# Ledger of designs, part 32: VH-VL binders against Non-structural maintenance of chromosomes element 1 (nse1)

Target 1, 232 residues: Non-structural maintenance of chromosomes element 1 (nse1), of Schizosaccharomyces pombe (q53ek2)
Amino acid sequence: MEKERQDGLSDKHKFILQYIMCRTAGVDNEQVRELVQEQYGETATVEDVINELNNSLHNFDFKIKRVQDQLDGRLTLHFQNLSGDPVSQMATPYPPVQIELMRKIIEWIMKCDDYQYSLTTLQIQKLSRKEMGLAPSVIESHLHTFERDGWLRQREGIWTFTNHALAELDAYLHNEYESNLYECNACREIVIAGYVCDCGYCLHVYCCKHLAHVNCINCNTPWANATVIGRW
Key: E = the ipSAE of ESMFold2; O = the ipSAE of ESMFold2 at other seeds; V2 = 0.75 times the mean of E and O plus 0.25 times the DockQ between their complexes.

## First folded at step 15 (VH-VL; framework fv_ciduvectamig_arm2)

Design a1 (from y1 with heavy chain W106S; at its last look DockQ between E and O 0.71; V2 from the best seeds 0.00; counts 0 for: pae O 4.2 > 2)
Fold by ESMFold2, look of step 15:
Structure a1 (fold): chain C 232 residues (1-232), chain A 124 residues (1-124), chain B 110 residues (1-110)
Amino acid sequence: as target 1 above (232 residues)
Amino acid sequence: QVQLQQSGPRLVRPSQTLSLTCAISGDSVSSDSAAWSWIRQSPSRGLEWLGRTYYRYKWYNDYAVSVKSRITVNPDTSRNQFTLQLNSVTPEDTALYYCARGYDFSSGYPFDYWGQGTLVTVSS
Amino acid sequence: QSALTQPASVSGSPGQSITISCTGTSSDVGAWNYVSWYQQHPDKAPKVLLYDVSNRPSGVSSRFSGSKSGNTASLTISGLQAEDQADYHCSSYTTSYTLVFGGGTKLTVL
C-alpha cells in the first residue's frame, strides 16, 4: 500500500498517459503494449503501467478504463473523467441542443424494437423531427460530430454506441434503462452485440466463442436458434 | 508492481469468525478490470476458491457453494483493501489462505497476483 | 460446484513430453472454455500458465500448451526440464459465476 502523499510518476509514465489522453475516443491496447515495451523493455506489461497511472489518477477523479469489444474481444484503453453526469461529460464541448439530442439517441437506441440496439440515419432524422423539431441537415451534421468524437459509430447508415460510449455510460444505462438492457451471462456486461435464448440466457458475440456446448447452458435448446442482439 | 499484503490472526477457535485482510498496492480495489478473490489451500482439498468482490457499476459478490452460508468478502475503498469473514469455523477450515487478483476480461478469472499467504489454524 | 479431477502425480524424464488431465462436469469444464492452469513450486503461491484453455500469458514458455475435449482439459509440457518439477492445478468457471479447482498434480522430473 502507498503511504506517500507525493505522486512518483516517471517521465515514461507521463508519456504513456499523454499518449492515451490525446486519443480521447480510446486507443488500442496492443498499440499501448508496443509503446510500453519500447519505453520499459520487453518484460513490461500494459497492466502494470496502467495500474500505476490509475493509482496516481484516482485523487483527481480520473481513470484509464480497459474495454473489451463485444464482437472480437479486442481491448481498448479510454481516459475517463469520473466526476459529474456522464452524458454531460461526454458532450461537454457541445451546445445544449446537441446534448439533448445525445440523450434522445441514447433513449432511442435502448428502446428500439426487435433487439436492434441501433438506429438508421433515417430513423434518427424522423425521431428528431418528431420529438425535437430538428431538420435532417442538422442531424447529419450532429451525427458526423458524434462519430468524429468517438461517441457513435455507423456501418452503412446504421448507428450505435462505440466502446468508448458504453464505458462512459455504463452506470447511466443501468440506472435509466434497467428494463431495456441485457447482460451477458458469461461476463455480466451490457450486451448490444450478441445472442439471447428464448429462456433469457444471453451472451456477447465474443463470449459465445467460449461456449463449449452447441446448446444453451440454461435450457439445453440449440444455441443456433438464439435471437441476435444488435446489428453487426 | 501490483502487490497484495495479507494480515490477520493465525489461530482461531472453533465456532468463531475467521477475519483476514488483504491490502492492495499498485491497483485499486474498485478497478473495473479486476476481481478480488480469497483462495485457500490444504493438503486434503488442494486449492479451493472461496469467493470474491469486485466493482463495475456496483459491487458484486460471488461465493463458493460450500461456504456461501458462512462467508462475506467486503471491499474497503478508503484503505484500498478487501476482507474475508468466515463464520462458524471448524478444524476443516484450517488452511493456507491467499488473496488474489483475477483478470476480469476472462470469465475463467486467471489469478495473476497473489498475496503471501496466511496459515490459519482452527483449533481449541 | 464439484471439484475437478486430476491425477495425483505424474513423472517424466528431461526432454520428454507429459500431459496432465483435468476432468470436470457439464456445469464447469464441459460448459465453458474458461479453464486455467497454474504451476506452484514449494512454499510459493501458484503462477498462472494458461487461461481460456490454451492462451499463454506474456512470459510463459511455449513448451506449455493446453487443449480441451468435452469435460476434460489437458496441460501438455513439452521438452521437460528440471525446473518444471512442481504442483500443477487446473481451474474452471462454472455456470453459476463461481470457480472450481482441481485437486492438484505433483510432477516429478526424473
Scores: ipSAE 0.612, ipTM 0.815, lowest interface PAE 2.0, mean pLDDT 87
Fold by ESMFold2 at other seeds, look of step 15:
Parts: structure tokens; sequence; C-alpha cells
Structure a1 (fold): chain C 232 residues (1-232), chain A 124 residues (1-124), chain B 110 residues (1-110)
């Protein structure tokens, strides 16, 4: 392909792009900032380099997206495909049965009870047997593959979306699961780790650190009574 | 490296529409790290945030209550610009108008880059 | 008038410390720790000094600091210098996804 002349990007820009593309689960923003400063000097910013890359990538339906972690606010950079079927794009290397399983796991996470937005290995195994006829050992293998590839994360056998998956699925979740999702009232992003008041006012764990009230901003009920979203 | 260049009329008659354009270099109007605002300044009112446009999973607009019935802020991704349209202007809309970039990873949207300003007079 | 209240003017001598207040409501300054401060020299656009109450962008002198209690945020400038003579503006995020500014404070360095 005729990369350098076609897109006008320097060798340093292409190095940064390759660095991000090779790490599909995401790259720490501070690590990329250090690389940018090493390549371009201490006055160079990640923002300028990423903006220039995105100007070139837009013509090919790609972008680099910055994502803020819902728990600690850490920023990561993700290479994203803007094409219209995000589940197929996430699961391109997988056989059809694994793609179908990923679609079901998304559904099960979004529709799970009690604000959990997460499932145990056993819950996934039971649902997979009931709805897909898959054996439990096959599910364990598939889940570890999804974890390895950066689509799901787990803590003590409790599975949910990574930041990478949330970025890829953003429009899909809004379109397909509008009635099942919560959005943060500070930043408008989807919440799978946070708090929700009985009145519906909702905050990420990280965004809650910026709440200056002891009571809910919307209804003035004590914020300490807010329901936890997610298992973190 | 980010620069904002404003253009538009300096004189507008009452009841007409005020239209201003802000051209962006060194960033994209569709950046997921920014929001694009119009802010005006007058001796009697000081700085007044008017509204913004920005992209997440779709385009959003937020408008100040004082102008929300009359204001539109639109992105133009092909020209890398955004515009202000303020309908039905009165002499109270006479001000120095700025476009500005707000940084998205603070919900306070601190304005780190500003245009040069356009003094708009609304007079018969 | 402006949504946030600032003193119209303050003054101080070189080397002195001064504080500028910014008072809002429970729907803005009192709701969130998303308060910003701007310095504006004559015939120039404002420049951000602080965001998120107390965070200082790169290149801003450590003489500028911020704090907040209840509905009132404060900008403190220590070790006043002649170039600090300017207008100072506060802003806050609201509970309605909007932003509001204070009326501005003219700082005179004597």
Amino acid sequence: as target 1 above (232 residues)
Amino acid sequence: QVQLQQSGPRLVRPSQTLSLTCAISGDSVSSDSAAWSWIRQSPSRGLEWLGRTYYRYKWYNDYAVSVKSRITVNPDTSRNQFTLQLNSVTPEDTALYYCARGYDFSSGYPFDYWGQGTLVTVSS
Amino acid sequence: QSALTQPASVSGSPGQSITISCTGTSSDVGAWNYVSWYQQHPDKAPKVLLYDVSNRPSGVSSRFSGSKSGNTASLTISGLQAEDQADYHCSSYTTSYTLVFGGGTKLTVL
C-alpha cells in the first residue's frame, strides 16, 4: 500500500499509530504521552498527534478513541472500527459459535438483575446451556479467550465488559439496550460501575469523586442511600 | 498548536440572525476529547457561555437557558468548523463573541483555546 | 447579572497574596467540583489558570491556587507581580449540562 505519500503522515506518526494498533485492548494514555514526547520533544502533546492520525484514519472508517475508566478515571487509547456491526468487528477472528456467544453475553450482561451488569462463570454456563446447548468446559475456554483478547474482564469469576468493549459497543448498546442502560449525569457516558439514586440520578464511581453534595443533586435524598451499579 | 479562526459580520440589524463561523486547525471538530463553545463578553454582563456542540456516540448540543430558544450551534466536519446562529437579535446581543475549545475529560470543560474574538454590534 | 458572584475589584501590592471569591448556588458551584478560573489581559482572550477547583494546567505558575467550600470557590494569587494585573473570571459546570461564568474581577497591582 502507498501509505506515506497517500496520507501525508510522518514516520513518527506511523510509529505511534502502529504502537496503538498492536495493542487492541488499549494503551495507557500516559505511556503514549511519553512516547510522543520522546519522538517529538517535550512540548508535543498526545492530543496533537492523535488528532492528526484521526484526520487520516477518518477516510477509512477508523479512529483512535480516548476512554476514561469508570473506577479510577485512568485514560486509555483504543483503535476503533467505525463500521456498522460492532459485534462482528469485535469477534472477527472467531468462529460463528463464538460470535453468537458474544452476542448472548452482551444481552445477558445488559439484562441481568439487581444493577449487576456482570455475570459469574456459573451464570454464563447455565444460560449458555439453556439457550445454546454449550458444555460448561467449552464456556470456560471461550471466556478465557475473550479475556485474553481484551473483550471481557473478570474478578474472582465475575465477568463484565472491558473499556475496549464499551468503546466498540457504545452506539450498539444505546440502540439495542436503551431501556436497560444508565448514563452518568456528570459526563453522559454509559455506567456499568457507579451509583444510582432512587430518582434515577446516576454517576460513575470516578465521577462521584467530583460530587460536592452529601445529598443527590436531583432529589436531595442522602447520596449514601444510592444503589451500587456493577460489582467492583 | 490548536488555533481557532473566527469569521462573520460585525454589524447586524435587530430581528435578523447573527451568524459566526469558527475554523479549527490542529484539532478536529469531531474530536472525542473536546467540546466546541461560543462565549460572548460585554461590559454589562461579563463573560456569558452561550452553547456548544460535541460528538460522543452522536452529536450533542447544550445551550444556555437565556438564549436556548434562539440559538443553534452546528458542526461542519468537512470544513472542520463550527457555527453560531443566533436568531431575532436585539441591541442586548451586542458583544464580543468568542469561539473556544473545552477539554472533555473534565466535566467543567475548561476552555484552553480561544478564537480571536468578533465584535458584533446590533443596531438599526 | 452574571450567574456567579465575584467582587468587582480587588487590589494588592507586589509580593502580597490576594484571594478572589466566586459564589454560586447548589446547582453549580455547590453541586460539582468543576470550577475553572481564567485570567484575561486587556484586549486578549481569557486564559485558563485552574480547572476542577485546584488543578493547574502546564505552564501556569504555582502562585495560582484554588479552593472551594460550599457554594463559594476561591482563587488565591500569592507573591503578586505586575503582570498579574488583569481581569479574573470563574466558571462552573451546572446540574443541567451547561456552564456559567462569574461577572469578573479586576485585579489592580499597586
Scores: ipSAE 0.558, ipTM 0.799, lowest interface PAE 2.4, mean pLDDT 87
ESMFold2 (binder alone), look of step 15: mean pLDDT 91; pTM 0.935
ESMFold2, look of step 16: ipSAE 0.587; ipTM 0.801
ESMFold2 (binder alone), look of step 16: mean pLDDT 92; pTM 0.945
ESMFold2 at other seeds, look of step 16: ipSAE 0.410; ipTM 0.761

Design a2 (from z2 with heavy chain H57Y; at its last look DockQ between E and O 0.80; V2 from the best seeds 0.00; counts 0 for: pae E 3.4 > 2)
Fold by ESMFold2 at other seeds, look of step 15:
Structure a2 (fold): chain C 232 residues (1-232), chain A 125 residues (1-125), chain B 110 residues (1-110)
Amino acid sequence: as target 1 above (232 residues)
Amino acid sequence: QVQLQQSGPRLVRPSQTLSLTCAISGDSVSSDSAAWSWIRQSPSRGLEWLGRTYYRYKWYNDYAVSVKSRITVNPDTSRNQFTLQLNSVTPEDTALYYCARGYEYVSGSYPFDYWGQGTLVTVSS
Amino acid sequence: QSALTQPASVSGSPGQSITISCTGTSSDVGAWNYVSWYQQHPDKAPKVLLYDVSNRPSGVSSRFSGSKSGNTASLTISGLQAEDQADYHCSSYTTSYTLVFGGGTKLTVL
């Protein structure tokens, strides 16, 4: 009873918060679940601990956001700054030209052809030369920094947003690129890896696994004919 | 630990507006993992989901077709609560009203894991 | 009239298994695996037993299990106990972001 109101009642919460904050690219939800059970016992849940943290963090314009991976559905936890422009917050330690490049890469990804929502290194180099006058070696350096800091990910030179970037940019992408984005009809989250039917019905790759039949729910054409979104 | 406490009048006359409040403890009405619903129960209809409000990048509302023209569910972030407003009530709106949290364990699924205590609302002349 | 059809009542003896059905349409139960089940004792709010057809929240007995085939979901209670006497409700999301409940099933333990 006396211990429940003393300083130290939040030490375990601070430990969990610091664990998440130190992993800026996000933390696996199952790893945090294991840690919560170690700190609070078997009856404690990640959901309750995160809710309690968020109640406190709200007063400081921060929160911990859960993000579901669009391919395999794994959940990660991300520390998010709610104040100010999200692009500026993503890139606060960067020089102005690198911040401008991040804004342009976001635009180029959202407006790229053929539903790809991703760009090759060559495409970024060409666009940055044309629109910003930047040399290819400068671009390679900046892309390495964005990858290291968890804003972009790449596979064999194909670049797109990390789950961390999607969490930070959620409102920005909806507000600035509403006409260029798709939302999942299962969960209403933005889709950069998934499928879209000719009728516009759209699902994340993972959300398709919950579809109970083989045709599009909206227009009844075969779902197998849906257009792939993203390169995964 | 999440708790939902309801308040509001128990008797409403026909054509008036039914207004109920649900105060939230242990979570935020703006939580990006939750959705906040009103559900009513009567012997003739059983449980009936009426509508919800929730925040992601903006506030969303979804309403049951049966009440869509008359219902509003509003968040109040400063008081950490959400309200039901049901206009132009008739005796058929007499029911036990619950507020409930839907929690998103997996994308798009919001099972109701916490419920208010219930408020029996009677609509009569 | 409820959107999802459940039997009005079911009964069983202690130790037996019983199954409660929940039948909808291709626009709800048949569209997604977003079916939940709730237990409600007299004068109490419902309590979630299962979500997403077959997932049990923490603290729910493994005696409760769920399945779905086509437009019909099922709740099975094995090893029936006296405290299982209650009302049981199913729910499903629709293809339009709305949610529908079944009419409820009163389980009597003999």
Scores: ipSAE 0.534, ipTM 0.803, lowest interface PAE 3.0, mean pLDDT 87
Fold by ESMFold2, look of step 15:
Structure a2 (fold): chain C 232 residues (1-232), chain A 125 residues (1-125), chain B 110 residues (1-110)
Amino acid sequence: as target 1 above (232 residues)
Amino acid sequence: QVQLQQSGPRLVRPSQTLSLTCAISGDSVSSDSAAWSWIRQSPSRGLEWLGRTYYRYKWYNDYAVSVKSRITVNPDTSRNQFTLQLNSVTPEDTALYYCARGYEYVSGSYPFDYWGQGTLVTVSS
Amino acid sequence: QSALTQPASVSGSPGQSITISCTGTSSDVGAWNYVSWYQQHPDKAPKVLLYDVSNRPSGVSSRFSGSKSGNTASLTISGLQAEDQADYHCSSYTTSYTLVFGGGTKLTVL
């Protein structure tokens, strides 16, 4: 077993930390595992290296957060700043109008109808015109910036949060949108891709793989008829 | 690496509160991949999970039904430890008490990968 | 009196395979695929062998395998070795975020 070095982190730990920090939208856990094996050999695990890094980061209000994808369960590692307002932190390089747009997009996603937790490009353009007076070309430019920077993702013009955004916004969404969110009954994380039963029992798409029955655990009604959360 | 070091009394009188402490090194009590449990073992009951504490965006606690009215598990981030308090103990609470880390390999499941050394607690007058 | 039922003891000869059962209810083993198995040598803390029915942590031999059907999970140890002589415990999550253990099984290697 490796103990923490006298001057804090070893050169190899600092290399792993820098690798993760340089990939602001997150990094695949398997890629980091390969890097750890190359740097430390077969006796070290990614879990142990990340724990050692987080012990050092704690005093600076930073951490490396592990996030599990709600659809396929892939694990990614994200460098997170724990200080201050999460929206302000994620939007620091943006001008004020773009920060305001980000706050509005978060609100529109969390308050959208029919469990969608996503918006079409057209919906964003229409809401932005009505509530902010912004032209469609301005919105399209800002959306591409948010996608580039890893805050939003889209599929066929349907926009929602990335795993990176969910990690950064976790506390913010719970504090500001408590009445609008669903939490998974398997893992207690926010659900934007999953299912909810009429009785209120809710699971991520991936967490449903841990369900031993085809019926809801809470009320024993068929799970196949649960309401779909998100568009995925 | 991760190590759990237990401390606390080995003898407690009936009706009093049993208090045990588990100090963590190599991980944080506020780790978003871990949950921190107390488990006891006796010849008559085998292993018995008592409860846990863990942090995600806030602190969560889960307690076994059999002890829910008497148990508190508290984190202490400043000392990087967590505690067990079990009120109104009886001789039936005599057991070997372990603290353990549950590690989340997959969402919602926390198998216990690190255990403390164990503390044999006797409840008698 | 444990929530999960295991045989009190099993035995096998070196090189054989043995299977230990863990039977619960629809509110634990039958609800989730969150079953774990632990090996415990005398005077030592338990060591995790399997989680989520069949997954092995790093460093656990592939001789240990797991399965589940309905309310019953099973641990199979193939190629039995003298060092496998120990107590084996199963655990499962319940539908209420609590966890229950089996009564334990003493494995004797003949």
Scores: ipSAE 0.499, ipTM 0.793, lowest interface PAE 3.4, mean pLDDT 87
ESMFold2 (binder alone), look of step 15: mean pLDDT 92; pTM 0.940

Design a3 (from z2 with heavy chain S107T; at its last look DockQ between E and O 0.84; V2 from the best seeds 0.00; counts 0 for: pae E 3.4 > 2)
Fold by ESMFold2 at other seeds, look of step 15:
Structure a3 (fold): chain C 232 residues (1-232), chain A 125 residues (1-125), chain B 110 residues (1-110)
Amino acid sequence: as target 1 above (232 residues)
Amino acid sequence: QVQLQQSGPRLVRPSQTLSLTCAISGDSVSSDSAAWSWIRQSPSRGLEWLGRTYYRHKWYNDYAVSVKSRITVNPDTSRNQFTLQLNSVTPEDTALYYCARGYEYVTGSYPFDYWGQGTLVTVSS
Amino acid sequence: QSALTQPASVSGSPGQSITISCTGTSSDVGAWNYVSWYQQHPDKAPKVLLYDVSNRPSGVSSRFSGSKSGNTASLTISGLQAEDQADYHCSSYTTSYTLVFGGGTKLTVL
């Protein structure tokens, strides 16, 4: 019973789209579910509304991607531009030096020793001085900006990608860092927080909660012996 | 709203290839939240999952062990559909065939929330 | 060919609770918490009731609940109604990225 419009979207669909677009770091799936039920009724699903939006967005190289947090499983929705260089799209408001710093931080995270997929503030400062000649105070300012804008997150001075950054960078990381990637055997997504068994079987932290027993499915070695990926 | 419309022959002779098509509306075959399956049902076997195709960062296929040597499931993004091809059929392949969408409510799990209308396929001479 | 074992039939009277079991192995039901249940009325496609052992999709009555212990999952229907008369199917993922169904259970409401 929705009236068709010139662009094929109802006013309610456009409202949901704008709600998601205004939250560049992602929006909680449950907030969108509540909004969808308010606009369309209690039996309406987020999944159907997002599918209808994505069908329209395909024509313009945009989409809404659902991302599951690797630690706690929280679902968020992210508006994405599929065209062009993902790093340039992430960094459109930044001057060239910040764009290059972001590219270097991506490289440093992906090439970390010991499966860490994260860097301390000190490591970033040392690497940026060595490779870019940037002062520590400049780096602290840039990291604050990247955190504010939802590209990096930190805990106790340990920096890594946000869920939003992983969604935007998915194709880029597969293309440029194929040999440095781990993929989850439950969901096929990139792992920067999880476990890998000596046999190569790999799971996100949250995906391990779907495992019904304590051993690796592939080799039956205790999962407690798996190598930790990431710092969390 | 997602709808799955099946098409294909309902009578197939032994040793031929069974080919069915499932057209998708209201979703994309390349959706990164979905997986697209073929499932058949018979009185003697009940429901039997045959295989699926889905896209994440590349196309994946998974096939049931019982049919793995004879089955292919392929996406067609230009027509927004996916197909079943089952080679070298015998009368034991007589069944009601469904296509279904598996939807990822949590990572790694794809319960079937939309089903096609079903196609009764008879394999006989 | 059914990888998961369900009783062929169960029956109950209106208002009662019934439970349908689904037994597999450590390579399927016992490996993942990815068990789903489907209701199927005659001449209709199955309809998902539960996923991931116990989660209900939107619109499914709270009379349907699920649990799992070891290699056995269970569907419980409380407050049995005449409309619940149908076939019930369980499914589980395997350790090999494949999916298996049970043989199905015919529920008769007396």
Scores: ipSAE 0.503, ipTM 0.785, lowest interface PAE 3.0, mean pLDDT 87
Fold by ESMFold2, look of step 15:
Structure a3 (fold): chain C 232 residues (1-232), chain A 125 residues (1-125), chain B 110 residues (1-110)
Amino acid sequence: as target 1 above (232 residues)
Amino acid sequence: QVQLQQSGPRLVRPSQTLSLTCAISGDSVSSDSAAWSWIRQSPSRGLEWLGRTYYRHKWYNDYAVSVKSRITVNPDTSRNQFTLQLNSVTPEDTALYYCARGYEYVTGSYPFDYWGQGTLVTVSS
Amino acid sequence: QSALTQPASVSGSPGQSITISCTGTSSDVGAWNYVSWYQQHPDKAPKVLLYDVSNRPSGVSSRFSGSKSGNTASLTISGLQAEDQADYHCSSYTTSYTLVFGGGTKLTVL
C-alpha cells in the first residue's frame, strides 16, 4: 500500500475521486475503468476502487452513485451530496427566479399526463407564462442553461431529466412526488423511460433486456401491451 | 478487501429462535451496490437462499417462501453488520449457515462474491 | 427438494469438455437472464464462476462458459483439469425477486 497509514485516501484514490467530482453531470464508467487501470494496473477493477472511495466518503455524507441509463444501460458515476436540499444545491449558481423555474419544471414533469415524464419546449413556455409570467425568450435562455449544466436533456424539443438530475433528485422525488412516480421492479430505481403492465409491473427500457420471455412475468400478459412510460 | 465474519450459537433447541450475526469489514451494509444474504446448506436440501436485506432509496427485504413466516434479516448500520433470526426452529433447520454479499455488476442481479466462513447450526434437544 | 434440477454427478477425463445442466421453470430460469454458477471445493464456501448466464468475474478462467435456452441453463467446462473436481451449483432469480438454487452436481475428474 501507499504511505497512507489509514488516516485518509491514497493519492491515486484522491485523483480518481477528483476526476469524478470535476464532471458534475456524471462520468462514463468505462472512462473511469480505463483511468483505474492506468493508475493501478491493468487488472485493477473500477468496482473495488469505487467501493473503497465510498467507504471513506460515507463519513462526510457524500457518495459516488452508479447509475444505469434507462434506455441503453450505459453506466455513469455521479458524485452526490447526501445532505441539504438537492434542488437548492443543484441550482446554487442560479438567480432565485431560475431556481423557482427549476422547481416548477420538476413538478410539471412529475405531474405530466399519459406517463410522459417529459415536456415540449412549447409546454414549458405555456406553463411558465401561466404560472410565473415569464416570456418565451427568457424560458429558452433558462432551458439552454439547464441543458449546458447537465440538469435537463432534450431531443427535438422534448425535455426531461438527465441521469445526473435523477441521481441528485432521488430522495426529493420520493418525498415530494411519491404518488406520481414509478419504480423498476428489476432494479428499484425511478422509471421515466420504460414500460408498465396493467398489473403494475414496471421495467426500464434497458431492464427489459433481462426479461427472458415476451410476456409480463407477474401476470403473463403480452409485454407488447404494456403502457409506455416516457418519450424516447 | 471485503470480509464477512459470522458469529452465533452452534446449538439451538427446537422451538427456539436461531440468531446469527454477520460482521462486515471493507464495505458498508448500506452500500447501494450490494445486497446482504443468508444461505444455508444441508446434505438433503443443498444450498438454500433464505433472505436478504439491502438499501437503495429505502431498506428492502426479500425472503424465501419456505421460511417467510419465520425469518427476519436486519441490518445494523451502527455496528456494520446484519443478522438472521429464524423462529420456531426444528431439526430440519440443521444446516451450515453462510452470510454472503451479493454485488450488483448489472442492475437487479446480485451474484455472491464474498461469503462468510460458515456456521454449522445443530437443532436438537 | 431443490427448486432447480441438476444432474447429481458428472465425470470427465483431463482435457475433455463437460456440460452441467440446470433446469427450472418459466418462473425462474425462464423468466430472467439472472442465472449464476458457483464452484464449491470440499469444506469451502462456494465461489462464483458465472453471473447473468455467461459473464465471468475477474480471475475466473475462460475455460468456464455458460448458456441458456428456455428453462435450461448450462455450464460448460473445457479442458478439464484435476482442480475442477468440485461441486457445482446453479442459481436463478424468481419472478418475485427471490433466489433459488439447484441441487448441486458433483464433478469427478477421472
Scores: ipSAE 0.481, ipTM 0.784, lowest interface PAE 3.4, mean pLDDT 88
ESMFold2 (binder alone), look of step 15: mean pLDDT 92; pTM 0.943

